# Ledger of designs, part 19: VH-VL binders against Uncharacterized protein 5

Target 1, 153 residues: Uncharacterized protein 5, of Haliotis asinina (Donkey's ear abalone) (Ass's ear abalone) (p86728)
Amino acid sequence: SNLQCKIAGGGELIPIRTPEYRAWVPLGEVGLNVSDSKVLIFAARSCFGAHILLQNNAEDFKNAVYEIVIGGMKNTRSGIRQCVGCKFDEWVKDKALNCRFFNYFWISWCGDEVWVGHGYRPPHNRILRYKYENQPVINAASVRSESDTYWAL
Below, E stands for the ipSAE of ESMFold2; O stands for the ipSAE of ESMFold2 at other seeds; V2 stands for 0.75 times the mean of E and O plus 0.25 times the DockQ between their complexes.

## First folded at step 8 (VH-VL; framework fv_livmoniplimab)

Design g4 (from f1 with heavy chain T30K, light chain S52R; at its last look DockQ between E and O 0.88; V2 from the best seeds 0.00; counts 0 for: pae E 4.8 > 2)
Fold by ESMFold2, look of step 8:
Structure g4 (fold): chain C 153 residues (1-153), chain A 118 residues (1-118), chain B 107 residues (1-107)
Amino acid sequence: as target 1 above (153 residues)
Amino acid sequence: QVQLVQPGAEVRKPGASVKVSCKASGYTFKRYYIDWVRQAPGQGLEWMGRIDPSGGSTKYAQKFQGRVTMTADTSTSTVYVELSSLRSEDTAVYYCARDLYEYGFDYWGQGTLVTVSS
Amino acid sequence: DIQMTQSPSSLSASVGDRVTITCQASEDIYNYLAWYQQKPGQAPKILIYAARTLQEGVPSRFSGSGSGTSFTLTISSLEPEDAATYYCQQYDDFPLTFGQGTKVEIK
């Protein structure tokens, strides 16, 4: 089964590096616009704690956001939460990241749910799903990490 | 703006119980954990436990198991810590704090001084 | 339980001095360590999270370093308003635990 929603980033992949817990990097500032898309496919090389924030706008870090944490808790769990740093609404055991090699992931906010999966072929290998309580409009995304992380988006 | 408001002081006799409130505002109450931390006069900080306000689930430090109960009332955005069988060494300032998982405790209440005296 | 040991317990320094406070964890806590400042009569305030990351709005004279079991808070040039007690705290595993505190006084 294939997702029918538009995938962001149809051009060349954009390399980003996030040192541990530096300021959020808005993807729009590096040339990736998600405002007309519902799916993000990306790769990350990291020991643990790759964070992706889905936002109503690029300056909103507190309201109407969803934070996806891949390889959190020392690369043992991945989860979705409705605010930066709040409790996970959904999580699974997941050793998703690799310190030395890039792994692929995808995030979908298509329809009334947020989905997260491994690989580059959504909806294959979905590991998480969360239905919006109050559906926001997602127009931006940002990234941050707990450990030094290289991204390709 | 995020605020955690606590009463200023409570006085109790040994053997009694005390229930301290912490009223949250400026954020979605049920989406963040709240932790309780106490500080005896002239002493350091001691973690007591954490509550998930949405479901009421808790994690307590072993030292307080059996004497502490944390509860939440989502209709008033208030968490409570209740400590029973009070002793003089329970005299302390009791703080509530908002817990941001990977990012530490970002907002604290001003503290409630609980005095246990004969 | 993960024990957090701070050193020194107290110190006295002059305005402009470099101040260093250390914190040792009894187990590897990776970078899950925070530093808090507490002024007399006030609640603690977070300065540093993830061992080295400065909280927004905290003066740049504060910095954190270390990972694993050994951590340091540094004040590069002490100011009068820095007179306070400083605590490290691990949040790697339950129970969450604090160091015993380091009281910093201005001479």
Scores: ipSAE 0.257, ipTM 0.749, lowest interface PAE 4.8, mean pLDDT 89
Fold by ESMFold2 at other seeds, look of step 8:
Structure g4 (fold): chain C 153 residues (1-153), chain A 118 residues (1-118), chain B 107 residues (1-107)
Amino acid sequence: as target 1 above (153 residues)
Amino acid sequence: QVQLVQPGAEVRKPGASVKVSCKASGYTFKRYYIDWVRQAPGQGLEWMGRIDPSGGSTKYAQKFQGRVTMTADTSTSTVYVELSSLRSEDTAVYYCARDLYEYGFDYWGQGTLVTVSS
Amino acid sequence: DIQMTQSPSSLSASVGDRVTITCQASEDIYNYLAWYQQKPGQAPKILIYAARTLQEGVPSRFSGSGSGTSFTLTISSLEPEDAATYYCQQYDDFPLTFGQGTKVEIK
């Protein structure tokens, strides 16, 4: 990575499956700690609606969070928002996901912006960029999905 | 603690207009869509449209296009629906609801009964 | 427009009975289906979103199933407070549309 911030993980990729619309899966509970990290690189295989929540606190699913939706709206848009289920603050047309194959993505909260991109080489292929005033410190992340999704983190 | 508060009732004559308010509290008003849904007495629910309160952009059901206007006032955290050229079949309870696209309508106002009669 | 057809239009059941209500969409709406409960004189209240996901605070006797075009709301053991009208609603595509409702009464 050329992003100049610490990437989460560093071991073998962690496989996770999220059935449609089940509880958020906290990544810390499956062994991926994002404390002191500013970049998350992962892969997902999904028909639509891969959701990543960046959290100040591992128990906070409502406050001091950013939700990144990849392949939302039936795999037509990806976006960033400051609350679960609220209006996107920034979005792009994006057919990001594939039902049969894993695609790679990255998220960065390095500095004072949140960035999202395709592939495994941030900052290359950035698709989203948004600056939030008073950005909270991110210490945890969780995943959830609108359709049955396999993750490698 | 999320609340959507509406006036209880309005009475109008055919041909008039009505403007119904929906005051939001307990959440960040500008970050959530608001939808309007009406229900004629003894009948089912009918979606009228959606407003993005931060910029005022709207989507209306075709049936109401040209008669309906939805607006928002961010300083008072209030959305409005205005329906013009009222007819007796517009008699209904008008609800506002907070719209979470992937998660449905999670909070509803108590409704405003609009009665159109001569 | 996506038409939502509920059945039955009404039913009467005893406390403790299993109640099922069905909803048919005129085209594939994926899992973008919600169920609402409405008691007389009250606003609708969401019970289930995404076809099968129970809203926070809703009793576990309520459940949803289905995807695509055919959906079911189930009350596993009817309670007196469940007397209400139930609506399905698709939110896949505009205009958003509701089923015509199912009135559930206690014998």
Scores: ipSAE 0.355, ipTM 0.792, lowest interface PAE 4.2, mean pLDDT 90
ESMFold2 (binder alone), look of step 8: mean pLDDT 95; pTM 0.960

Design g5 (from f1 with light chain N31H D93Y; at its last look DockQ between E and O 0.89; V2 from the best seeds 0.00; counts 0 for: pae E 5.1 > 2, grease 19.7 > 18.9)
Fold by ESMFold2 at other seeds, look of step 8:
Structure g5 (fold): chain C 153 residues (1-153), chain A 118 residues (1-118), chain B 107 residues (1-107)
Amino acid sequence: as target 1 above (153 residues)
Amino acid sequence: QVQLVQPGAEVRKPGASVKVSCKASGYTFTRYYIDWVRQAPGQGLEWMGRIDPSGGSTKYAQKFQGRVTMTADTSTSTVYVELSSLRSEDTAVYYCARDLYEYGFDYWGQGTLVTVSS
Amino acid sequence: DIQMTQSPSSLSASVGDRVTITCQASEDIYHYLAWYQQKPGQAPKILIYAASTLQEGVPSRFSGSGSGTSFTLTISSLEPEDAATYYCQQYDYFPLTFGQGTKVEIK
């Protein structure tokens, strides 16, 4: 897709910290609403394993979700999957994260594909794309991480 | 609900082979890895290997290389482990488990007792 | 191979006691450690993944801690149904390996 889709958020960036492998942090509960948006831009400072869940609604952690893993496998690959913890449907070699510095990323569910990229200017630097049949409407997002992670969303 | 169903028991003589099935239901079979773990009577758990059901790719523990084969049949949502050249020390309960990678093994079959007896 | 050493090998405790089981890895496995409970005649059941995260439906009296090479499973107040064998398991590197198990009995 080359359509310009709405980017989630506005105002000041929201700082979030996720300790390793804790409960998902619903972004709506910290003031970031992704309803009526198709793009999420964020920064993360982390050694590895930044996880983003795109959800039909904020209570759905199983059914109508997509999980994006940035810097998984100890910061060696990033990927997209249709369920929490299942096999990646698409992945690339990617040393995306840095323990000492924030790096920017973006995720798009504009159109009938899910895209992931580096930086803060989508669609530039796309690293992943995957077309899912019958994509659910995405109205919520949540985050968690494999290592201690600082987010700016 | 997720289920992994295995047969209850198998008996074999030393030198034979055994093939144990694990039928998955309640989830999309090809989206998750399946691992096989065995447990000799009165002993602990031993990982045997992992299979990707969608393409049949496997990773085996070195101890079983050359004797183990894991396969999958997507038409029946069934994974198999076959162990050849059986010895008495292969007597164990053989479990299949759904592997969520960074989230551990969340569902297990009830196990198949394989007895190797002269 | 990464060796996983559990202690104690067995213990006997009363209902209401605090129970602690330790697991030591021979190499750094970060937080990629799970705890399983196995009752006689049953398959193992996951209690904790990522060293400290409770699986859905597991009672809050179970907790896990540790990272790197040293890990602990704690039952804050032992219940009769907690009589079982407990296994730690690393899933950082192949081959995946389990501790030898800790049998917990009610006295």
Scores: ipSAE 0.350, ipTM 0.796, lowest interface PAE 4.0, mean pLDDT 90
Fold by ESMFold2, look of step 8:
Structure g5 (fold): chain C 153 residues (1-153), chain A 118 residues (1-118), chain B 107 residues (1-107)
Amino acid sequence: as target 1 above (153 residues)
Amino acid sequence: QVQLVQPGAEVRKPGASVKVSCKASGYTFTRYYIDWVRQAPGQGLEWMGRIDPSGGSTKYAQKFQGRVTMTADTSTSTVYVELSSLRSEDTAVYYCARDLYEYGFDYWGQGTLVTVSS
Amino acid sequence: DIQMTQSPSSLSASVGDRVTITCQASEDIYHYLAWYQQKPGQAPKILIYAASTLQEGVPSRFSGSGSGTSFTLTISSLEPEDAATYYCQQYDYFPLTFGQGTKVEIK
């Protein structure tokens, strides 16, 4: 059980900070290109509400997007939804985040599903899966957070 | 593109019921919550409840428990609020709004004035 | 229930003035606060969500700040079309609740 798709990014993790509830930060603007990859591994230090958007491109909020919310509802649930702010299509009880320490996560859009998990060794510790209704073209990702969040991407 | 269309006005006597419609268009109806908010003349806004149009699950403000019913018809993309045992204090404009959870209420219907009078 | 208290209940200001409206929650609601503008005979219109994030298409003279229990809506330079009633609303816990409103009038 191993994902056989390319992982985004280079060898060094890119540190960024997202203040509470600001505009989406396109990861391309900080040098992380996901256009030729299918897996994103990252760490976040946050009290709650780490949001990742998978997009055709960074300005694409209307067409096929997938929003992943890690530690939503004040760090009680994580989920996947097909539109920004709509109902979760899949969710799980999850106390994923920590205010004081970084935790690792991964997201895969390899194959015909979106998967989300804990840790840095996909597909281990998968917590969510969602099969596409329509095959997306994912070339960009953006991040946002409900609380002050430090990312290593 | 996104629209929530409501009838303009309804008149009822005390003790009757009223059912107000809210027709959604321009988005996938079942993917967003709809909330109902009312506003008595000269007063502020009062939340009544929320419906998940997919499957019809609801959450009502305690004040309206036992008198309010919210339903959805996915074939017509329409949400309804029905308020029974009407009192003169129920005279208000009744709004539906699309609920984006973490992102607030982004689109509102234009409101239905319900007048309860003898 | 979470009580939302706005101040002032009304104000009158001149075009170009800086206007500040405050909203106090009875409990910690983090950043789950929205600001709405309502003109007579119209539905409310969202201005700000998540305490400080400006809705698309809203003029940049509007801004929001605060977290926890204290929140502020600021109009940096009042325009004639800003005469309206403004409501804060928490959406952290059910029942969702609104402040009583602040009516802003042009002198």
Scores: ipSAE 0.232, ipTM 0.748, lowest interface PAE 5.1, mean pLDDT 89
ESMFold2 (binder alone), look of step 8: mean pLDDT 94; pTM 0.958

Design g6 (from f1 with heavy chain L100I, light chain E27Q; at its last look DockQ between E and O 0.89; V2 from the best seeds 0.00; counts 0 for: pae O 4.1 > 2)
Fold by ESMFold2, look of step 8:
Structure g6 (fold): chain C 153 residues (1-153), chain A 118 residues (1-118), chain B 107 residues (1-107)
Amino acid sequence: as target 1 above (153 residues)
Amino acid sequence: QVQLVQPGAEVRKPGASVKVSCKASGYTFTRYYIDWVRQAPGQGLEWMGRIDPSGGSTKYAQKFQGRVTMTADTSTSTVYVELSSLRSEDTAVYYCARDIYEYGFDYWGQGTLVTVSS
Amino acid sequence: DIQMTQSPSSLSASVGDRVTITCQASQDIYNYLAWYQQKPGQAPKILIYAASTLQEGVPSRFSGSGSGTSFTLTISSLEPEDAATYYCQQYDDFPLTFGQGTKVEIK
């Protein structure tokens, strides 16, 4: 509600399912374009390990700019890192996900930091923030998960 | 191109110590944990511990607690494992491996054969 | 410690055969399991992570399945270069532990 920047997507939520540790699902290929946006709000129903990749290039999934992991480590931690699978640059204890119910989350790359929070009203309930020295332009996003996950984006 | 380079062999007498190096290249050294795994001749793989190169924090398998020390030198992108009070049963190939948070070990050094004999 | 038990300890099969190796964990490790291939004189090489996900560059004849405590590595059509020892490894909790290995030989 207090963010100055455009939120991705329109009025209709896009349902996506990601089976455990399959290929990344590019959000552009399912109709969600983030190239003109600085905020992503979404819901996920998952036991653990919901992964969001913020990308400079929509076709490159190996050199991701930022990977956000919600409910990693068996739903005990959420974090931000600047490469797929590397050590978190910032993390918190966080039992964010639920196997039976959707929970809401948001990610912002508005300004010179990446923020992550719970709920659907950024910047409320921010749990993570990190500033990289040379924050690149984000043109795409993709999702993947450690466990079978249902998304609404 | 990710590489982990280790010396080929080390020979020591029982009771001595050995320090094995693992030089990393082709990636940001401080972004990934490094684990050490050993393999006695004709036997399976045994995890020894891991190190966070960015701050030097470590986690050791209980079997090696008190005999093992892992260190990192960020200026040379090198990790070391030191094993003290060597016994003949410590004869093994010692591997360093890059730890991927949710994937296991994606790159391995070629191993250092440490032989402990009188 | 989480014990990882592989079966069989060794097997001999012909080129083109379907090969199945199993791995049993002493407790629930979810999908935090990797499979490695090790050829004589070489370091292990990761094949499968997260129980079922194929590492890039690994031939598609390799596949993994299972979750919880019971896991399987399958080679759909054995090739001569697949003669090796295969290890499962859990990375759910410390200490990280490996199965004792399965040696695959070509008849």
Scores: ipSAE 0.361, ipTM 0.789, lowest interface PAE 3.9, mean pLDDT 89
Fold by ESMFold2 at other seeds, look of step 8:
Structure g6 (fold): chain C 153 residues (1-153), chain A 118 residues (1-118), chain B 107 residues (1-107)
Amino acid sequence: as target 1 above (153 residues)
Amino acid sequence: QVQLVQPGAEVRKPGASVKVSCKASGYTFTRYYIDWVRQAPGQGLEWMGRIDPSGGSTKYAQKFQGRVTMTADTSTSTVYVELSSLRSEDTAVYYCARDIYEYGFDYWGQGTLVTVSS
Amino acid sequence: DIQMTQSPSSLSASVGDRVTITCQASQDIYNYLAWYQQKPGQAPKILIYAASTLQEGVPSRFSGSGSGTSFTLTISSLEPEDAATYYCQQYDDFPLTFGQGTKVEIK
């Protein structure tokens, strides 16, 4: 059976571009709210290093956050960590991104774990799972990237 | 606020060893790597290695293999670098730094001057 | 090992001058490059990471540019407190390596 948690959005996909290592782009500022949702499905076109931050609120970049990195370390691994830029709590070898084409991904914080997968049909193709050490309250999300990245959220 | 605190100075004779401490505060110690970088008087910066404080896993620069050991004590939030078989060319300031892989070294200790002289 | 070569080794400039320091990597390091400032008797302080991203609290007169093998640190209008030695550092691959430094003095 499929996940029973609410997916964020539900309208037209929102295009975003993040240049190399610019400030975090809060998704609420571009019209995508993740409050009351537990699943985010998106696409990205990028050479490497697509970063998604799950936050208590849009101004919090240090406390009560989870950072998901897709195609980090020059597109060789993906991971989950409990602080921006710290050591991964969970990671896998993963050549997830493509410089020329969009690939789909999903993130779920449904239940007591964070899951990450490829494609647009969670929980299919899950590549990562991590049980919370500190229970998060997720009301916002933000994105940035290591390389020039185009998002559809 | 993140701080890395080191002792000020150590003096040793050639052939001895030295163990330099770096006490971390203001963040979750086991969540970040710590790197050691040294600087001989009047010279540039030289990376020595990196430690993962949570499991003690290390990566050393090849030139220090066999002489350097890095350890961590999670109960005191302290990392150590130990350099053995000291030579006069090991005279340097030894810095610890917090390593954010994708973002460089954002916080540095004040450095420990290790002097090796007969 | 990735060799980092800075230029110039030293320079002397007046307050208000535009100062440019270059750094060359011996192979493609993408944008995995940081710039540090070090004043005598002090630890290095990060100015810029990812080649061009300014660290929090660093004055906007500092900027970085470049990618691949060629990188530049620019001080748009030199201030007296900018007298220091500047280092580039690659963090693309082990061992992590620094340039040999550029000493900036005020005339």
Scores: ipSAE 0.326, ipTM 0.779, lowest interface PAE 4.1, mean pLDDT 89
ESMFold2 (binder alone), look of step 8: mean pLDDT 95; pTM 0.960

## First folded at step 10 (VH-VL; framework fv_livmoniplimab)

Design j1 (from g2 with heavy chain M101Q; at its last look DockQ between E and O 0.95; V2 from the best seeds 0.70)
Fold by ESMFold2, look of step 11:
Structure j1 (fold): chain C 153 residues (1-153), chain A 118 residues (1-118), chain B 107 residues (1-107)
Amino acid sequence: as target 1 above (153 residues)
Amino acid sequence: QVQLVQPGAEVRKPGASVKVSCKASGYTFTRYYIDWVRQAPGQGLEWMGRIDPSGGSTKYAQKFQGRVTMTADTSTSTVYVELSSLRSEDTAVYYCARDLQEYGFDYWGQGTLVTVSS
Amino acid sequence: DIQMTQSPSSLSASVGDRVTITCQASEDIYNYLAWYQQKPGQAPKILIYAASTLQEGVPSRFSGSGSGTSFTLTISSLEPEDAATYYCQQYDDFPLTFGQGTKVEIK
């Protein structure tokens, strides 16, 4: 079954490219609003290091944020952390990304936990979970990558 | 307001040990790795190792394996590096730095000069 | 261990000059390269991470480029306060390693 929370987006997938380490791309600025939603489903084609930032405020890249890294450490690990660049709070061995093909992923902040999984049918294939101690409201998301990455959101 | 505070200097004789402290403030201590880097007088920077303050997990440069110990005290938000069997070539400034992994070392302590002389 | 080689070891330049420092890695480090500035008697300060991304609060006259094994730090217009030693550092693999440094002097 689904998580019974609203999934972001309302139609056609939005193509985004993030070159190796540029400024965060706020999803609201490219037409994807997550403020009424609790689940993000997306695809990425990347060699490694797809980063998703969940934010209380679209302009806040340091406070009240969570960073999800898919295929970090040259596509060997995925993880969740409560600040940009800090130690992962939860991580798993994960060769999630492919340089040549899009793979699907989902992120949920439904309820009091952040979940991450493979595929496009949450909560199936969940690989990570992290429970908030003090739950910030998530109103925005941004993307960035360690390698040249194509996204479909 | 992120600060890493270290003592200014330590003096030791060859064969002794030294334990250098690094007190963190202005951020959640247990959420970030701390690395130790040393610099001999007139020389470049040399990485010694990394510690995870929340569980004490460490990674040491092979050159120091067996002589170096890094520890953390979460109650005082303090990281330590201890170097044993000191030699004159261990004379250096010892820096602690906050490690943001793929984002580099963003804050450094001001360094502790350890002098090893007879 | 990944060796990091900087060129030149030192340079002297006038205020307003464009300054270029290079750093070569002994193997592919992708973009896991940082540049640090160290003034005499002070701790290093990060300028650039991920080869080309400017740290917040660092003047825009600093820039970085390169990937793989060859990297460059550029100061577009040298200022008096830029007199310092500059280090590149790889953080792709343990042990983390630094270049030997490049001393930049005014005059």
Scores: ipSAE 0.644, ipTM 0.878, lowest interface PAE 1.7, mean pLDDT 91
Fold by ESMFold2 at other seeds, look of step 11:
Structure j1 (fold): chain C 153 residues (1-153), chain A 118 residues (1-118), chain B 107 residues (1-107)
Amino acid sequence: as target 1 above (153 residues)
Amino acid sequence: QVQLVQPGAEVRKPGASVKVSCKASGYTFTRYYIDWVRQAPGQGLEWMGRIDPSGGSTKYAQKFQGRVTMTADTSTSTVYVELSSLRSEDTAVYYCARDLQEYGFDYWGQGTLVTVSS
Amino acid sequence: DIQMTQSPSSLSASVGDRVTITCQASEDIYNYLAWYQQKPGQAPKILIYAASTLQEGVPSRFSGSGSGTSFTLTISSLEPEDAATYYCQQYDDFPLTFGQGTKVEIK
C-alpha cells in the first residue's frame, strides 16, 4: 500500500454478485470486516452504477456516513455523497466500469478526507476527494448496484 | 419526519401568474433535489421540473420552458414554483416531491390546488 | 420524450385477488422505473423503485418486475386499502414521464 493506513481484508478475494437494485449487501455478513481499516480495494464487473456505502453502523442504510457511486448515470460519472440518494458533494466525469471485464477501484477514508481512485495501488489514480468537517467513524461497508454486478473484494 | 408542506389552494384568472410554496423539514434541505409534478382534475401526473435547492440550478420540462420558474430559499428551507401566462388548462394540483435520483421520489407534499378561471 | 403506457386503465377485483398492472416504455429505460400509489384526495406514495425494489415500509404483497421496456406491478393478495390509482414513472431521461394511471377498485 502507498497509504499509511490499514487496507481491509488480506485473505482470499470474496466474490459477490449484486443483481439490479436489490437490498444492500453488508460486507461484514459475507466475511469482509472494515472496522479496523481505512482503505478498501476491490474489483467490479458491471455495466453501470456500482454503489459502496461506508457506514457507522452495519444495520443502518439510511444514515450512512458516505455513499460512493462508481460509474453512475449509465457509466458517465462517479461521486461521493453524505446520504443515500442525495446530491453528490463531489463528482467527476468517469467511464469507470465495463460490462465484460473487471476494473479495479479503491476507497480511502485515511486522514481527513475520503478519496476514491482507479486501480489497485492507492493513492495512484485518485479521481475524487472530499474533506470532512469532522472525522467519521466507519465500522462497516455495504454494496449494491444499478445493474447486475460482480464484485471481488 | 421528512415533511413537505404546501398551501391548500390558489385561484387565478387566465393570463396571471401563481407562485406555489413547498416548505421542507426533517432533513438537510440543501442536500436533496426537489421536483414539481402537477395533476389536472381527473388526469394523470405530469413532471414539470427539478431544482437543486443549494445553487438554484434547474431543469424544466420543455412544455413549461419560458413559463415556469423554480426557486429556493435556503434560509426558510422552501422551494417555489411560479407559472406565468396561466390558462384554464393549468388548473391542477401542484405537488413538490423529494428526488432521490436512482431511488425515486420518496416524499411528496400534499399538493396545492391551483384553479384558473374567469 | 419517453412515453409510458399503462394497462389496464382500470380494473375491479375482490379482496384476496392477485392484481397485475403493466407499463410499457417507448424506449429502453433500463431499470429506472418507479411505481406510485395514489388514493383519492392524497399525494402519490412511492411503492417500488428501480423496477423491482420495494420501498421501506411498503407491504410485501406489492412487487415489481421487468426491465428495458416492459414492467409489471403485482399485488399478490388485494387488500381493501389497496383501492387506488397506480402510476409508473420513468426516471432514465428528462423529461421524467408517468404512465396514464391504472385505477384499482374493490368489488
Scores: ipSAE 0.601, ipTM 0.869, lowest interface PAE 1.9, mean pLDDT 91
ESMFold2, look of step 10: ipSAE 0.538; ipTM 0.852
ESMFold2 (binder alone), look of step 10: mean pLDDT 95; pTM 0.960
ESMFold2 at other seeds, look of step 10: ipSAE 0.569; ipTM 0.864
ESMFold2 (binder alone), look of step 11: mean pLDDT 95; pTM 0.961

